# VH-VL binders against Apolipoprotein N-acyltransferase (lnt), part 2

Target 1, 229 residues: Apolipoprotein N-acyltransferase (lnt), of Prochlorococcus marinus subsp. pastoris (q7v0g7r236to464)
Amino acid sequence: WQTNMPTREKTNFKNQFINDKLISAQKIALSNDAKLLITPEGTLNNNFNLNFKSKIRMLAGGFRNSKNGLRSSLLGYQIGDKTYSSFIDKHRLVPLGEKIPGFLNIFSRGLSAVGGIQPGSDSRFFKWKFTQPLAIAICYEITDGFKIRNAVKSGAELIISAANLDPYPRKLHYQFLSLARVRSIENKKDNIIISNTGPSGLISEEGKIIKLFDPNTEQNDVVNPNFSI

## First folded at step 4 (VH-VL)

Design p22 (from b12 with heavy chain G105S E106D, light chain S30D D31Y)
Fold by ESMFold2, look of step 7:
Structure p22 (fold): chain C 229 residues (1-229), chain A 121 residues (1-121), chain B 107 residues (1-107)
Amino acid sequence: as target 1 above (229 residues)
Amino acid sequence: QVQLVQSGAEVKKPGASVKVSCKASGYTFTGYGMNWVRQAPGQGLEWMGWISWYSGDTTYADDFKGRVTMTTDTSTSTAYMELRSLRSDDTAVYYCARGPYEDFSDYMDVWGQGTLVTVSS
Amino acid sequence: EIVMTQSPATLSVSPGERATLSCKASQSVDYNVVWYQQKPGQAPRLLIYGASTRATGIPARFSGSGSGTEFTLTISSLQSEDFAVYYCQQYNNWPITFGQGTKLEIK
């Protein structure tokens, strides 16, 4: 699901609105025989709980409170869950004041470690019993090619790139897409891109854009990535 | 290769606490969690909870919520389970067990040898 | 929570015979079922995961099958060392749950 919800609007959303949208997204996914629903970074607000039992397995971008602070995460929901049962935390937050090449410098205007969001584990390898092993990049993490390659070397069969690009200018949306293509090419793995207001779709292991949703629209669609052996 | 070695048997009085240790070796634990499972004499297996090695986050079974605390010490590769307000029906063998995934809901591919805790006056 | 029900509670068979153990879930758990063997005085031992995948070092006489709500562990040529209690467990949903066990006795 490309949610097309501005970042400031998401911080003001009520639980009920997000739950209604998730119910609709799950109905569409089930109608198309999807096995997994993936949502962008930050789709679920802090302390979010479903008001329904999930009818499909879902990796949802959101926030969780840990003993060590607030985390930005992809949260795993099983069929029947109202709360997540698995997670992978965002590790690399947008750097504050870091000197970087021009297009990455624009990235630095987003979220930071300031404001209560804490970095998580530095591993991008995610083993979840309902999918093949995954390499996960949340937003700025796509710039860390070493961590993604290490996840692929550890057995990841698919890259998932989740982002909220609403705070950023459109040229950065293109650069996010370009970085995702590089990760697919260098690792020979398909990459599913899920963003709120930016690009969402499927990139092949050769870097070909197989499907790309129209930016700035809410869309759900099913993609069938290749898994390697 | 992958091993879980638990602390020795303990005898406790009702109302006391027990803390069982589980030392992990032979693997890198950043992608794993630790489960605790107990077995009363002549009974089946009962899941107590789970803890993440890298975050310290815990998930406890409802029957133990409020009485159990699980912790890890990554510098010594040791997980701990503390059960408080012991009752005679807490007499059991307590196991630590690793699953292959960082997940609350998993199977367990490596088990510790078990720690007998006996609660009697 | 998902209830796992094992049958029979006790199964008496002679060495060399085939033993069939059943495990039934109260709702679908897909293929997310594991079988453990527990011998007296020992920790449980992983036999089968993913309903049908044999763990490393498990003899070929052990096989698992099933999906959804009904699962079977089969021991095709029972050896004397196979005397034990066998547990199924689902790992599809939190909280994880175990069956009550099937005691396999040598006749």
Scores: ipSAE 0.005, ipTM 0.538, lowest interface PAE 11.7, mean pLDDT 77
Fold by ESMFold2 at other seeds, look of step 7:
Structure p22 (fold): chain C 229 residues (1-229), chain A 121 residues (1-121), chain B 107 residues (1-107)
Amino acid sequence: as target 1 above (229 residues)
Amino acid sequence: QVQLVQSGAEVKKPGASVKVSCKASGYTFTGYGMNWVRQAPGQGLEWMGWISWYSGDTTYADDFKGRVTMTTDTSTSTAYMELRSLRSDDTAVYYCARGPYEDFSDYMDVWGQGTLVTVSS
Amino acid sequence: EIVMTQSPATLSVSPGERATLSCKASQSVDYNVVWYQQKPGQAPRLLIYGASTRATGIPARFSGSGSGTEFTLTISSLQSEDFAVYYCQQYNNWPITFGQGTKLEIK
């Protein structure tokens, strides 16, 4: 699911509105025989809880409270869950006031709206009992080709790139897509891209764009990534 | 060769604490979780909690919340379980066990040899 | 919390015969059931995971089946070393839970 909820306005949405959108997204996914629902970075607000039991396995972008502070994460929900049981945290926050690489400078201008987030683990390798092993990139993490390659060497069979690109200019959307294509080519793995207001779709292991949603629209669709033998 | 090697048996008095260690070897612990399970003499298995090597975050069984603390030291590849305010019904063999997923709800493919903790006056 | 109930509590069977051990979940756990073997003084040993998949190094005489709420471990030609306590466990939902065990004894 590509959400189309502006980041500056997203904190004003009520918990019920997000739950209603999730119910609708799960109905559409089930009607299309999908096995896994994936949502963009930050889809679930901080302190969010489902008010329904999930009917599909879901990796949802959101936030969790850990003993070391608030984390931005992909959160794993089983069928029947109202709360997540698995997670992988975004590991690098762009520090304010430090030297920022040119491409990443644009990402840093959007970070003020998510203040108070603490860094997570460096590893991008994610094992979950309902999927093949995954390589996860949340937002700017797509720029770290070495970490993604290490996850693939550890056994990841699919790359998932999740982002909230709403606070960023359109030129960054193309850069994000280009990086996702590079990660797919260099690792010989399909890459599912899911973003709020930017590119979402499926990139083949050869770097071919199999499907790309129109940016800035709410869309829900099924893709079938190829697990290259 | 994947192994989990636990610290030796301990005898404690009621009200004390115990800290059991579990050293992992033969694998890269990234991508795995660590469970702690206990077994009272002649009884079945009881799950105590789980810790992520990945993040250090924990999930504890409700019966042990408030009394148990699980930690890891990645520099020594060692997991720890501390149980406080011991009572006689805490006498058990305590196992560490590896889960193949970073998941609270997992099975355990590798087990430590167990650590007997005896709580007696 | 999902309750796992094993039956029988004790099963007496002769070597060379077939043993069938049952495990029932209080609600559906899909295929997320594991079986362990435990001999006296030893840690549990993984036998079967995902209800039916043998762990590496487990002899073919061990097989598992079932889904939803009913699960079975079958040992098709018992060897002397197979007499032990067997535990099932679900890993579908938090918290994970174990059955109370089935002791497999020589008849």
Scores: ipSAE 0.005, ipTM 0.519, lowest interface PAE 12.4, mean pLDDT 78

Design p9 (from b12 with heavy chain G31S P100G F104W M108F V110Y, light chain N32Y)
Fold by ESMFold2 at other seeds, look of step 6:
Structure p9 (fold): chain C 229 residues (1-229), chain A 121 residues (1-121), chain B 107 residues (1-107)
Amino acid sequence: as target 1 above (229 residues)
Amino acid sequence: QVQLVQSGAEVKKPGASVKVSCKASGYTFTSYGMNWVRQAPGQGLEWMGWISWYSGDTTYADDFKGRVTMTTDTSTSTAYMELRSLRSDDTAVYYCARGGYEDWGEYFDYWGQGTLVTVSS
Amino acid sequence: EIVMTQSPATLSVSPGERATLSCKASQSVSDYVVWYQQKPGQAPRLLIYGASTRATGIPARFSGSGSGTEFTLTISSLQSEDFAVYYCQQYNNWPITFGQGTKLEIK
């Protein structure tokens, strides 16, 4: 699901809107025999709860409170869940300096505009009950090839790249896509990209863009990666 | 009290279009989906599609894709179903039906009274 | 598309007796099955959802059971007002599909 929603909206009206959109997305996914629904970074509000039981396994971008502060996370919902049962928190990655284009500096300024978010574990390996392991990159984490490679070496069979690119210039959207292609090639794994207002689609293990959705549109579609769930 | 009130019976010629309305009252309709189901004379029930009141998203049964358009107007609490390129086997009673919220399942707990559409040369 | 097959097509039963209606899905629908009653000239009436949960206001003589692919509606002591057509429906997946109906007649 490419949501095309502002990331800073937090009203109760938006919670009911989000639930309705999730119901629609799950019905479409099930009608197309999809096995996993993925939503972009920041789709769900802080400690969001479904007002329905999930009918499909879902990885949804959102926020959660921890005792060390607010976390930006990819939240795992099993079939039957109304609250997430698994999560992987976004890790704060400091800029690498002048040896890399100013890409990370722009992401860092965007992150500083999202107040109160605390860093999580730096591991990008995600093992979920009844599925093969995943390598997770939330937004700028795609720039850390070492962490993604470690997750693949630990057994991850698919790369999931979730992002909210709303605060970033269009040039960074294309750089994000290029980095995702590199990660797919170097790890020989398919990479599913899901973003709010940027590129979403499927990149093959050879780095070919198999499917790319039109940016700035709300879309639901099924992709078939080389991955067994 | 939940009520779904549909527009009156219509007689149409083959090739025409029909637009049936369904006015919802007595509940928070933006928290539920709206479904359309038809029943030909002496026949069973046939699901046509679903629409979200909130987002306007739709899912249509394959037999109706390309001929049906479902819309909503939240300011008037009214859902619409338009069926185009009518043919004689489209003669049926058309129902609107409310789906579930908490489990988002499409078990229809409230139905409109039905709108008879007759397609006759 | 999930096909729902009802049997029998017509069931003739005397008032006061037990009626058992069958519904079979072409693939598993878990417990996402609903039963409706429809009388002539009326919209369908929800009886049972979730295979076994009675809707509000439905008499206790109606009960549902089953999971997976096979489901039953049981009416334990038929009343004169229970003679109608009964439909099953699955709501596990799109498209929503109905059984062809079972007509319950006075013997």
Scores: ipSAE 0.000, ipTM 0.447, lowest interface PAE 15.5, mean pLDDT 77
Fold by ESMFold2, look of step 6:
Structure p9 (fold): chain C 229 residues (1-229), chain A 121 residues (1-121), chain B 107 residues (1-107)
Amino acid sequence: as target 1 above (229 residues)
Amino acid sequence: QVQLVQSGAEVKKPGASVKVSCKASGYTFTSYGMNWVRQAPGQGLEWMGWISWYSGDTTYADDFKGRVTMTTDTSTSTAYMELRSLRSDDTAVYYCARGGYEDWGEYFDYWGQGTLVTVSS
Amino acid sequence: EIVMTQSPATLSVSPGERATLSCKASQSVSDYVVWYQQKPGQAPRLLIYGASTRATGIPARFSGSGSGTEFTLTISSLQSEDFAVYYCQQYNNWPITFGQGTKLEIK
């Protein structure tokens, strides 16, 4: 699902609105015999729960609470789930200014507990029940070709690139698309791109753009990569 | 008390259009979807489509795509279904029906009284 | 789309007896099945949802069962007001589809 919701307006939306959109997307996906629904980075709010049982396997961009703080993640929902049952956390966060860190970590322990999103694991390999293994890149994680290559070497059969590009100009949207094409070529794997206001579609293992949706519209569509999902 | 009140019966000629209204009351209507179902005389039920009050998203059955438009007006708590290019086989009772979020929601627990649309042929 | 097939088309039974109505889906719909009752000139009335859960205000003589592709509505100890047309519906997949109906009539 390409949401095309501006980041500022998305953070103000009620959970009811998001649940309604997810119901609509799942109905469309099932009507088209889709096996997996994927949504962009940041689609779900913090502490979000479905108010319905998922009727399709879904990877949704969102947040989760962990023992070490909030994580930006792709959250996995199996059929029947109201809460996610699997996840992969974003590792590379967007920088937010410059901090002068160091030895003050012992004094700033309380700041981390009150602070924002924590970095997750550096592995991009995601194995999920009843799907083929995946390589996951959230936002600019596609710039780390080594981590994506390691996931493919570990058995990933498809690359999934999820992003929220709303805060960035169209020049960076083209950069994201170009990097996704490079990752497909160098790893010889199809790449499904799902973004909020940027490019979404399917890139072949040869780097060819098989399908590219209109980047500034909300759109649900089905793609069929070179393995069943 | 949940109530769905539809507009009155209509008689139309082939090629015309009809717009049926459904006024919702007695519940938080933005938390539920609105569906339209029709029934030709002596025949079974046929789902036409769904619309969300909150988002305005619609999904139409294939047989009606291109001919149907569903809308809502939250200020009047009213849903509308417009069927264009009417044919004689569009003669039917048209119902609005409430569906919900929980467990996919399209078990229609409240129905409007029905609006008979007759297309003379 | 998922085809819902009801049988029999007409069922003749006497008051006080048990009626069993069948509905078959062309593919699995899990337990996302509904049963409606409809009397002449009236809108359908929700009886059962989730294959087996009675709606509010529905008498205990109505019961539903089934999962996957085959579903049954059972009406024990029929009363005179139970003679009507009954429809099944699936709500697992879009588009929403109904069975063609079973007319329950007095023998």
Scores: ipSAE 0.006, ipTM 0.506, lowest interface PAE 11.0, mean pLDDT 76

